# Miniprotein binders against Uncharacterized protein slr1840: the designs that were tried, part 27

Target 1, 371 residues: Uncharacterized protein slr1840, of Synechocystis sp. (p73408)
Amino acid sequence: MRQILIAPDSFKGTLSAGEVCQIALDVLAPEFDCVAHPLADGGEGTLEAIANNLDGQWQTVRVQGPLPDQTVDACYLWLPQEETAVIEMARASGLPLVPVGEHNPEIATSYGTGELITHAARRGAKQIQLAIGGSATNDAGLGLLMALGWQFLDSQGQSVGWGGQALGKVAEIIPPVLNAFPQVTVLCDVTNPFYGANGAAQVYAPQKGADPAMVQRLDQGLRHFARVVREFDGFEINFPRAGAAGGMGGGVAWALETKIESGFTAIAKLTQLEQAMAGCDLVITGEGCFDHQSPQGKVVGGVLELAKKINKPAIIVAGQCQLSQTVLPNVLKIFSLVGPDMPLEKALQHPQTALKKRLVQVKQYLIQSQN

## First folded at step 8 (miniprotein)

Design m22 (from m0 with Q34L F38W K68I)
Fold by ESMFold2-Fast, scan of step 8:
Structure m22 (fold): chain B 371 residues (1-371), chain A 82 residues (1-82)
Amino acid sequence: as target 1 above (371 residues)
Amino acid sequence: SDEERLRQIAEKLKQLLDRAKEIIEKTGDPDEALIVLWEAELLISEARYLALETGNPDLYREVLRLLIELLRLIEDVRKKLE
């Protein structure tokens, strides 16, 4: 019996990666030996994809929200077999948690994300995968670090408090005594440095509610904090990727000695995607919007490169396909949900039906292709 | 050039966002608005890749601003479909 790995991204806004896998199993499993391996790129749907792949357990924790007077019930994923927690900072410290008109990166804190990390560490996590997309913050991870026991004091010996406005006040750093802390890997697909014209504040603070004057204050705060860190232990925080999530990439790399990896790469390693592919005869992958022009950070692109590396054929199932006339090595066929028999409107309204119809065609193709 | 392509994408994104708003306001057809927004999402994916290559902070900032408006409109359309 042919062994098929079902390794899709989510069809964003319509189907989770897990739902895509389940529909594929329902159609293909009667004729083929199928393995579900839902994927993500570190953005929307990441926890759900990993939970379905590795039998994860949802943990709900009441934590500090991005605004000082806000508490939120934030979920993270615990993977007991892997002794790994997967945390999306946006669930505790993200833009979606801030009401329209109340976005303010001078005040917004990452403290709640630190509380999730603390909870995961106490639960027994040996590794933490931290996805830092969608942040409301420009605090360089200061809130997160304070939740872990770090102290940041002003010139008068008082706590600097929360938010991006605190960065410019830091005069003294007091690290906690941490015994056997988990290894943290940050999932990040941006290359921005900590400060400057291409830095955290200048590039990302406007989307978090900053006007031009606030952007300048935030950038100055990041520059000041970078100097204080350099004076503290010689660390150069202004490196590519350090600007992610309002400087959190830099802050946690410094304080927690984290690795920073692309979202897909980290998830592929965590889920042992290459090993799963090696055990199968063919891979089926897909996503809602497939654009070959943007291979970096795209799940389909990563799956195809890996499949090529280990000489496995691939089939793509995409909601919409804007593929240039490019020869994709080892790709047998591309199936689009949207086609003459399935208008985009109908596919958006009935995504499960649309996907099932295309997977039936995939099944027919596979049966016919067996000599 | 990549920078010229980014400018073209930014301009087209503005047009698509305006078209989506017009559809929502005038015709009230959320499915038609979603089609326009899906086209915008494809362009934003391309723009993010190109912005990383050009190193132009002003143009990158403009793309991110348009992304905020896109996400807001997607949320508004989704709520209307529920």
Scores: ipSAE 0.000, ipTM 0.130, lowest interface PAE 21.5, mean pLDDT 81

Design m23 (from m0 with F38Y A47L V63A)
Fold by ESMFold2-Fast, scan of step 8:
Structure m23 (fold): chain B 371 residues (1-371), chain A 82 residues (1-82)
Amino acid sequence: as target 1 above (371 residues)
Amino acid sequence: SDEERLRQIAEKLKQLLDRAKEIIEKTGDPDEAQIVLYEAELLISELRYLALETGNPDLYREALRLLKELLRLIEDVRKKLE
């Protein structure tokens, strides 16, 4: 009997990676030995995918929300065997936590994300995986760093306070004494620099509630903070990826000496994807995009590249086929949920049914190819 | 005592940077210049540590200025060898 690894991303907006795995198991497991290995790219669904692969323990902490007068109950994932915490900043400092009409990156703070990191460190984390997608903030991680004991003072010796508006006020930096602190890896797939035309404020602040005048003020604040950091310890904060999460990518790389990795790479290493794949005869992977907001190809691309490296054949099941005509030679076949027999509208209304239909075709293909 | 030590290190660092410049300007060996710059780099870590412990921002800013000059000279020496 063939051993099959089911290693999909979520079908964003319709099915979680876990749900995709469950449907695949239902269709394929009677005839094949299947192993579920749900994946993510560091965005929505990351904690759930990791929890499904490892015996993760959910930790709920009451922390500062993105708005100054807001508290939220935020969850992170504790992995006791790995001594690793996995934190999504959006659960404490994310855009979805801000009520409609109250989005404001000048006041939104990342402080709550820092409280999650502090809680994880106190729990005994030796490693922290920090996913920084979905932020409400443009504060360069200042709030996060303040929660870790960093002090940022204005010209009068007072705390600069929270939000992107605080960046332009920083005159003095006082770091905490950290004798033992977890290694932090930031999961980041954007390449934007800290400031400028392609920087954090100009590219991302509008979707966080900024008008053009506010974008200008936020960008000037980021430029001011970059100068202060350069004067403080010579660090050049304006590098590719530094603009992620309102400059948090830059801020934490500077202050915490973080590693920055693609979400897929970090998750694949943490879940031991290569070892799981080596134990199977074939990999089925997939990701769906029924709208144009979701990134495509990153999880599938990573799985296929890894499968090629260890000489494993792969099958792709995709919501819509947005793949290049050139595919890796180890790909046996691509199955699209949307096609002549399944219109986009019907697939969006009944995603489980559409996926089951394609997986039945995958099953038929695999049975036919057995010798 | 700590402030006196910080000033002593800053003075030594400046002397090493000046010596590296002289070696380069007097048609000296670029490899000799790199050795002096590496020696200067070792002193800056002690200077930064002491400056942070004393909480003296002026001494810390001077240490950073000297570090930036050191890094620029290391880059200039490497470019001369390439």
Scores: ipSAE 0.000, ipTM 0.125, lowest interface PAE 20.4, mean pLDDT 81

Design m6 (from m0 with Q34L A40L L64W)
Fold by ESMFold2-Fast, scan of step 8:
Structure m6 (fold): chain B 371 residues (1-371), chain A 82 residues (1-82)
Amino acid sequence: as target 1 above (371 residues)
Amino acid sequence: SDEERLRQIAEKLKQLLDRAKEIIEKTGDPDEALIVLFELELLISEARYLALETGNPDLYREVWRLLKELLRLIEDVRKKLE
């Protein structure tokens, strides 16, 4: 074995995917020809992972924040060769932008995310990858759509305004006249429907500041909007995934005819992961899971499935994993950061040291197995 | 019953909140608190559903109080990591 692809997820809370790659390169590159390919699942760290794989240009735009009287400087990635913009809605309309005690999904707006899309379109984007995790909003993407020229009017012919409270007021929809608009793909791993017991408001609005009465008002607003959309053009907005980001998944699928993909799938295609993997003899992937359950993350799972498809062996480096190697036939070995020589406390306090120690063992394993 | 399940969830949420706070305060490192956050997400979803469906006002208030405290803690952890 001479060529190794280093394709990890972030070690959540401790190391970025890029940092994991750099440590692996420092340990392995003197003995092996290594290629770094940091990955993400469409959540936090997605723009950074893509920027590390492609010649991306950071764009900073002053846009509307989640609160009505708030403006924020939001960054997105422009990929000139791909004619693609990658936007994380949380950077313009996200929960972390709202001060503690001021969270309120009845007034929080996605308008700023729409301004980022508009900026990317004017820049010449043919495609937009929109990651919708971390939203502060429950407005079904109404703010985003209003920024794109859509009008939503109440029974008196006035604009419904912003926030989740606007949904229940919509009586008339006026779409914009658009000549050319980029293809939008939404990156989303939740399956929640638009409304109901497992819908956007009932599942996610409390974390955005809603009390029980507000949750009921928001859910009724989503139900009302779904009825208005169905009457407008026959679209059924209440489908699995439509509830993502306070109903934005449904709203943009309806209005912009978006595609919805898992974050990993979209990132893997954009970064040409399969091509990179085919050029190597072995893949090293990993994640920093430290909980009592031994789940296989979306990134690690996706990498392993792809490696199996093209007959490439894999090594897993994980924070803590109790999964038997025998259930993963294309996996040569699993290395856990936590073990008899590295207690959980030490691994969490010194993650770079813990990872480097395990990568030295990976190196020793590979040298002994190389022929 | 749904009421019995809500009580079990409320107790579990309280235990996990106490554990997360203890980790943050004793180590001074929010990274250690993240190990319990994922356990809380599944319980949050179920607690919200059951709280809305049961219609028991006292148990409903208790679950909402615990959820609000959890959400504040998650925000504090995320803000320190950035």
Scores: ipSAE 0.000, ipTM 0.094, lowest interface PAE 24.1, mean pLDDT 81

Design p0 (from c8e with Y6L W10A L14K D31R)
Fold by ESMFold2-Fast, scan of step 8:
Structure p0 (fold): chain B 371 residues (1-371), chain A 82 residues (1-82)
Amino acid sequence: as target 1 above (371 residues)
Amino acid sequence: SDEEILRKIAEQLKKLLERAKEIIEKTGDPREALIVLFEAELLISEARYLALETGNPDLIQEVDRLLNELQRLIEDVRKKLE
């Protein structure tokens, strides 16, 4: 019996990676020895994918939301065997939590994300994987750091408060007396610097509600904060990746000495994807975006790179694809959900049916190719 | 909004196409470029659908330009493998 690794991303807005795996298992497992290995790129579905892959325990904490008078119930994932917590900042400080019309990166705070880190540390986490996609904030992680005991004071010796507007007010930095937190790894797929034309505010603040004047104020605040940090301990915060999540990438790298990794790389390492793939005869991977919630493609690309590295054949199940399997490395065949028998609109309305139909074709292909 | 999502997808597409060009120009493994181009191909299909839904001629034109660039890069890699 062939061993098959089922290692897909989610089909954004329609099916979770775990649901994709379950449908594949239902179709393929009767005839093949299948191992489910749901994946993510550090964005939507990351906690669910990891929870399905590893024995994960959900923790729900009431924390500060992105708006000053907002409280949210935010979940993070505790992995007892790995002594690791996986936190998505967007669940405490993300754009989806802000009501329509109230997006404002000058006041949005990352404080709640810091509360999740504190809770995980108290639970006994030795490591934290922090996914920083989907932020509502442009506060350079100031709120997060305040929740961890850092103090940022203005010229009058008072707290600067929350939000991107606070950055330009910082005159004094007081670190916590005891800073004994778990090792933090930030999952970051952007290369933007802290400030400037390609920086956090100019590139990402508009999608968080900033008009052009506000973008200029936020960028100036980031430049001011960078100067204060340099004066404080000599750290240069304006490096590639520092602009992620409104400058949080820079802020936590400075304050917490974090590692920064791509989302796929961190998740692949945490779940031991290469080892799982080495134990199988072939890999089935895939992804799709049917509601256009986020850019895609990193998971399938990463899986194919690993499959090429260890010389394993792959089958792709994708929402839509025109690239020929004859030119892709190690790819045996590509199955597209959208086709003449399944128009895009129908696939969007009945994604489980569309996926199951293509997996039945994958099964027939594998049975025929086995002989 | 759909236009904001599309702008984000378009920026990701531009980065992938630039990465593929770098691999091709630096005498890298053409098969590595194909993996990057495959990621771009998955995104371009969704971007095209969204552009058509917006009905914005400028966005449709921009997506068509990215599609043409993607097709040219795939052809360049195909020639190197033949």
Scores: ipSAE 0.000, ipTM 0.238, lowest interface PAE 19.6, mean pLDDT 83

Design p10 (from p0 with L34Y I35W E75Y)
Fold by ESMFold2-Fast, scan of step 8:
Order: C-alpha cells, then sequence, then structure tokens
Structure p10 (fold): chain B 371 residues (1-371), chain A 82 residues (1-82)
C-alpha cells in the first residue's frame, strides 16, 4: 500500500488547508496510507498548520488590539519540546480585527504583538517564529518594541505614542535595561524596502485605509525614523524586506537582531516536512483561488523544490491552472478544480464537491498507475 | 501515544468550540468567532487522522461529533459575515 503525504495550503476564500486534508483523507483511505501535513506560507493559517504537525499548547492572551481603544483575545502556539513560540501578528494587530470603515494606519498599533512576545518569553521561549502577514499597521514595529521596554521620545522628552503617525515625532531612542529576549525569526515573503516608491507606506498603506495624503505622511515618518535609527547606532533600516508589515520587518531586525526567512522555509523546517516526505512514496499538494488562474504559489513551489531535491513524485491539485506538467520536475499530474466538467460558478458554490471530484480522479489515476 | 495526543487535541477542540459559541452569543462579532473556528478546523483534521489510527470506536465517534459541531458553527459564522 502506498504512503501518501497530503501537504496543501488553503484554497484562499473557499477551503482551509485543514478542509483540504480532511477531504483528501476521506477519498483516498483506506486504499492508501495517508498522512495529513497542512501547510501555510507564513500568512493566515500558520499557527494551525504547525499545531497539526507538532504537539503544541494554545495560549490565549488578552492584549491590545490594532486600535487604541480595542482589546482582543489573541492565541499563539507554544511548543514546549522545541522551546519555541509561534506568533501570528495578525491575531493581535491584524487588518481583520479592524471594523469596516475604521481602518487607519496612522493610529493602528503593533503593541499587542509585543505583549504576545512578552508572554511567550515569560513562558520560557528560547526562540520565536513571528509571522508578520496581514498587518493593520504602518508603525515600523514601534508598538511591539514599546511592549518589550523600548522607549521612543519626542523633542520634549514625552512618549511619541502609538501608530504610524508617531514615527515622524521620534527624537530619542532608549533601549530596554532587560534585554535577555528570545531569538526572533521573522517569516516574510515580500521584498519591499522600508520607505520610498516601493516602500511600506506607498505599496501597502492604501489597503490599510490610507488616502494619498496619508500615504505621503506615513512615508515621511518612515524616512524620519530611518534617519534617527542611523544616528542612534549606525544601522541602515532601508533594506529589502524591511518594509514588511508597515516597516516591522526593519524595526525588529534592527532592535531584536532578528533573521528573516520565507514563511514556507521556516514552517517546513519546524514541522520536519522533508522527513515526512522522505517517509512517503508521493506527495499531494495544492493551493490557489478558484476565481483566477493562479501561478505556482509559495507553498506548492516550496513543496515541489523539496520533492525534486529528495526525488519524490508529486501530484498538484490547483483551483485553476493551465500549467503543463512537463515543465515541472517530479510532477506526475496536475488536477484543476475548475475545468470543463466543473464550471467556475459550480466550484464557487460547492467547493467541497469540486475538490472531492478531483480527488476521486486522483485516486483513480493512482490505482491505474500502480502496476 | 497517539491516543494520549488525540485526547489532548479533542480537549483543545472542545474549548475552542465553547469559546466560539460564547463569542457569537455574547459579543455578536462573527469575525472573532471565525478566527477560533479556523484554528479548530485545522486541528480536527489531525484529530480525525489519529482517531482512525487508534481504531478506538469511542474516540472516532467523539471526533466525528466535534467535526459536525464545528462545520455547523462555521456555516453559521460565514452566513453572518456575508
Amino acid sequence: as target 1 above (371 residues)
Amino acid sequence: SDEEILRKIAEQLKKLLERAKEIIEKTGDPREAYWVLFEAELLISEARYLALETGNPDLIQEVDRLLNELQRLIYDVRKKLE
């Protein structure tokens, strides 16, 4: 009996990675031994993907939300054997937490994410994996750093306060006296610099509620903060990836001396995906939106690179894809959920049915190919 | 053992489902409930795999019960988010 690793991402907007794994298990068992290994790219679903693969303890903490008058119950994952905490900033400081019509990156704060880091450190974390997708903020991680004991003062010696509007006010930086914090690795897949035409504010602030005038003020604030950091200790904060999460990538790299990794790479390493794949005869992976023909995504791309390196065959289940299997090493077949027998409208109305239909075809393909 | 791991996951799932119900009932914000249910959705897949591996009918039935409750709550939350 073949061993199959089911290692998908979510089909964004329709099916979670967990739902994909559940349907695959239902269709492919008992004729195949299947192992579920749901994945993520460091965005939504990161904690759940890791929890599915490791013995984790969910921690719920009441923290500051993205808006000044908001508190939220935010979960992070504690991995006691690894002495590692996995934190998604979006659960404390994310765009989904902001009510429709109240998005404002000038006031949104990352302070709550810093409270999660503090809680994890007190729990005994030696390492933190910090996923910074989905942010509501453009504060360069200032709120996060304030929660860790950093002080940012204006020209009058008073705290600059929270939000992207605070960046332009910083005149003095005072680091914390207690600095024995866990090693932080940031999970980030964007390459944007801290400021400028391709920077945090100009590229991402509009989706967080900024109008053009606000974007210019936020970019000016980031430029000012970069100058102050350079004068403080000589650090150049304007590097590729520094613009992630409203400049948080830059801020935490500077203040916490963190490493930045792709989300997939960090998750694959932490969950021992390579070992899981080596123990199987083939891998089934997938991701994508039903609405658009998706190019190969971060998770599928990463799984296929790993499969190539250890010489394992792969099957791809995609939402909508016309990519030829002949151009992809180790790919046996690509199954598209949207196709001649499953029009887009039907797939959107019945996503579980669409996926099940394709997995039945995967099962039939595997049975016929077993010879 | 797989059975011990499964029991821990099942307890976490029960707590998440109870938390989602409390959020829906007391706060009225379906987005807060969505985060909790999304977390439960990924855990239930692992729970189901482990339950099948144990071959314990009582554990399999309990996980299926939790899955049915989770799916019902997700449907209700998604309707409110539309």
Scores: ipSAE 0.000, ipTM 0.092, lowest interface PAE 23.0, mean pLDDT 82

Design p11 (from p0 with Q12L E46L Y49W)
Fold by ESMFold2-Fast, scan of step 8:
Structure p11 (fold): chain B 371 residues (1-371), chain A 82 residues (1-82)
Amino acid sequence: as target 1 above (371 residues)
Amino acid sequence: SDEEILRKIAELLKKLLERAKEIIEKTGDPREALIVLFEAELLISLARWLALETGNPDLIQEVDRLLNELQRLIEDVRKKLE
């Protein structure tokens, strides 16, 4: 019997990666030996995809929210066999947690994300995967670091407090006496530097509630903090990717000596995707955006690159695609959900039906190709 | 090479985005443009992954520029469909 790995991303806004896998299993499993391996790119659905692949345990912690007077119950995923915690900063310090009309990156804090890291460390984590998409903050991870025992003082010797507005006040840095925390890997798909025209404040602060004057103040704060860090230990915080999550990429790379990886790469390694694919004869992957507001993932690209590396054939199921197979190595066939028999509007209204219809065609193709 | 494949993908992306823009401007039917933009979304995913793996800052910047253009066109179509 042919063994098929089903390794899709979510179809954003409609179907989770787990739901895509279940539909594929329902269609294909009677005829083929199927292994489900739902994936993500570090954004929406990441914790759920990892939990479905590994023996994951949800941990709920009451932490500081993005606003000073806010507490939230935030969850992260604990993986006991891997001694790894997977944390999405947005669950503690994310934009969706801020009420409409109250978005303000000058006051929003990442402190709660640091509390999740602390809880995971106490749980026994040796590694932390930190996904930093969806932040409400422009504080360079200052709040996160304070939760880990770092102190940032103003010229009067008092704490600078929270928020992006605090960065411009930092005059003294005091690291914790014992800085023995798990190795942190930041999942980051942006290349922006810490400050400047393409930096954290100029590019991302407006979507977090900043007006032009606030953007200028926040950028100046980041520049000031960069100078203070350089004077403290010689670290140059203004590098590509340092601007991610309001400068958190830079802040944690400096203070915690983090690694930075693409979301897909980190998840693929954590779930042992290459090993799973090597054990199969064929991989079926896919992704779709039926909500065109959702960020595009990189799961299909990553799966195809792995398939090329280990010489495995691939089939793609996508919302809409007419890519040439000569551009995509090892691809046998591409199935688009939208087509003559399935108009876009119908696919958007009935995504499960649209996917099932295409998977039936995948099944027919595979039966034909066995001979 | 990976850079050669990426450059070819980038050229295809430019053509798809221009086709979508022309559909929006000339036919006035934003739904037809969405189909082309969904095709571009899959291709840009591959391009961005390859660009990051090359570590070439010029290629990363070019792909980021194309991604921003894609997102802008999707937003333009979304507003017209309201």
Scores: ipSAE 0.000, ipTM 0.359, lowest interface PAE 11.9, mean pLDDT 84

Design p2 (from p0 with R19L K26E S45A)
Fold by ESMFold2-Fast, scan of step 8:
Structure p2 (fold): chain B 371 residues (1-371), chain A 82 residues (1-82)
Amino acid sequence: as target 1 above (371 residues)
Amino acid sequence: SDEEILRKIAEQLKKLLELAKEIIEETGDPREALIVLFEAELLIAEARYLALETGNPDLIQEVDRLLNELQRLIEDVRKKLE
C-alpha cells in the first residue's frame, strides 16, 4: 500500500495545520498508509504545529506586554526530550496584543519576550527556538536584553527605558555579570537590514502605528544604537536579517550570539521532516494561497524543494491557487478548495467541508493513477 | 532591472563618499560631513539588500567595498570629534 506524508501549512484564518492533517487522515487512511506531519513557517500557528509533531508541554507565564502598563499571560512550548523551548515573541510582545488605536513602536517593548527566555532557561532549556514574526516593537530587542540583565544608560547615567524611542538615548552599555543563557536560534524569513531605506523602521514601523515623522525618529535611533554597539565591541549590527522584529534580529545576534535560520528550515530540522518524507512514496502539502511567487522558505515551497531533492512526487491542496501546475516540475496535480463548485465565501464558512471535498478528489486521483 | 538600479545607487554612493572626504580634508570640519555620511548610510543599506538579491558577486563585492569605505570615514569623523 502506498505510504503518504501529509505535510501542510495552516490555511490562514480557517484551519490549523493539525486540523488539515486530521481531515486528510480521515479521508485517505482507509486506502493508504498515512503519516501526519503538520508544519509552519515560524509565524502564527508555529507552536501548535510543533506540539502536534512532538510531545510538547505548554508553559504559561505572566509577563510584560508590549505596552508599558500591560501584563499578558504568554505561553511557550517546552520540549523535554529535546531540552528545547520554542518561543513566539508575538505572544508576549506582538501586534495582536495591542488594542486598536494604541499601536506605537516608540513605546512598545520586547521586555516580556526576554522574561519568557529567562523562564525557559530556569526550566532547563539548553536550546531556544525564537520565532520573531508579528512584533509590535521597534526597540532592537533592548527590552528583551534588559530582561536578561543588560543595562543601557543615557548620558545622565540613568536607564534609557523602554520602546523604540530609547535607542537614540543609549550612551553606555553594561552587559550582565552572570551570562549563562541557552543557545538561541532566531526564526526569520525577512532579509531587511537594521536601518535605512529597506531597514526595520522604514519598512515595518508604519504597520506598527508609526507616521512618517516617527519612522524617521525610529530609523535615527537604530542608526545611533548601531554606532554605540560598534564603539562598544566592534560589532557591525547592520546586516541582512538584522532588521527583523524592529531590529531584534540584529540586537540578539550581537548580544546573545544567536543563529538565524528560516522558520521552515528550523521547524523541518526540529521535526525531522526529511527523514519522514524519505519513508513515504508521496507527499501531500498545502496552504491557504499558492502561486509561483511563493518565496524560498515558505512551507509549500520548502516541502516541494525537499521532495525534489529526494525524488518524491508531490500533490498540492490549496485554498486558492493562481499557478498553472505545468510550472511545477515535481508536482503531480494541484487541487484548489475554491472553484466553480465552491465559492470563496462558502469555503470560508465551511472550511472543513471544502477541504474534505477536495481530499476525496485527491483520493480518487490517486486510485485512478495507480491503476 | 535590479542590477541597473543597484549600479545607479552605487554611483550615487561613490559621489557622496567622495564629497564627505573633500569636506573633511578641505574644510577641516567633520560635522559638515555627517549629513553626507547619513545620506550614504541610507543608500548603502538599500544597495546591500539589492546586491544580495541579484546574486551578482561583482556587485556584492563593490557594495562591500563601499560599505568599508563608509565605515572608515565614520571612524575618521568620530576620532576627529574627540
Scores: ipSAE 0.000, ipTM 0.093, lowest interface PAE 22.6, mean pLDDT 83

Design p3 (from p0 with R19E F38W E75L)
Fold by ESMFold2-Fast, scan of step 8:
Structure p3 (fold): chain B 371 residues (1-371), chain A 82 residues (1-82)
Amino acid sequence: as target 1 above (371 residues)
Amino acid sequence: SDEEILRKIAEQLKKLLEEAKEIIEKTGDPREALIVLWEAELLISEARYLALETGNPDLIQEVDRLLNELQRLILDVRKKLE
């Protein structure tokens, strides 16, 4: 009997990775020995996928929201066996938490994300996986660091306060008494530098409410902060990926000496995906279609690269996604949910039915190939 | 209640800050204050969270006062270790 690893991403807007796994198990498990391994890329669905994989415990805490005087009930995932917390900054400092018309990256703070890190440390976390997508902030992680005991003072010796506007005021940096924090790994799939034409403010601040004048002020603040950091300890904060989450990628790499990894890479390591795949004869993976998706750094691309590395065949089940089989010759076949027998509208209205129909075809393909 | 928990945490925080002051003033080695100040840093985050939860401006002000005191003590230790 073939051993099959079912390792999909969510089908964004329709099915969670866990739901995809359950439908695949229902179709394939009578004929094959199946193992469910739901995945994510560090964005939407990440905590759910990890919780289903590693029996995670949800922790809900009230923290500082992205706006001053705003409080938010934020959830993070505690993994007791791994002594690891998985935190999505967007749940404490995210753009969706800001009311329409009140988006303002000059005042939005990441302080609440730092409070989640502190809570996780008290819970016993030795490691933190920090997903930094969906931020409302352009504060270089300044708020997060303040919550961890860092002090940033202006030229008059007063606290610079919160928000992207604070960056340009920093004259003195005072680290916390003990820099003894859990090891932090930042999950990030963007390559933007800290400042400049392709930097945090120029590229991402507009979606966070910045007009052109504010973008210019924010970029100047990031440049100023970079200079102050260099003067403080010689660290060069302007590197690829440092611009993620309004410069938080750079700020935490500097202050917490953290790694920045792709979301998929961090999740694959945490869930021991390669070991799970090695124990199986074949991998089934999949995801929905986005017009700007790249195979590199995405779940399907990552799964296929691992499968090639350990010489495992793969089958892809995708919504509307074109993938090159020439790059990864170990791909046996690609099954699309949308096709002549399943129009897009019907697939969106009945995603479970569409996926089940396609998995029945996968099952038939595998049975025929076995003979 | 959250207010009762906050008052207990604030009392513990005040105790840690007083202990740190005594160590800084009486010992020749300000490093001995570092452990106490580290514990205070952990508690101030919890106190801040609970103060916001209460929505009580007097409690928020009390926590901010303790935060300012903690920050001053850390700066004092840092200057002595230079």
Scores: ipSAE 0.000, ipTM 0.336, lowest interface PAE 14.1, mean pLDDT 84

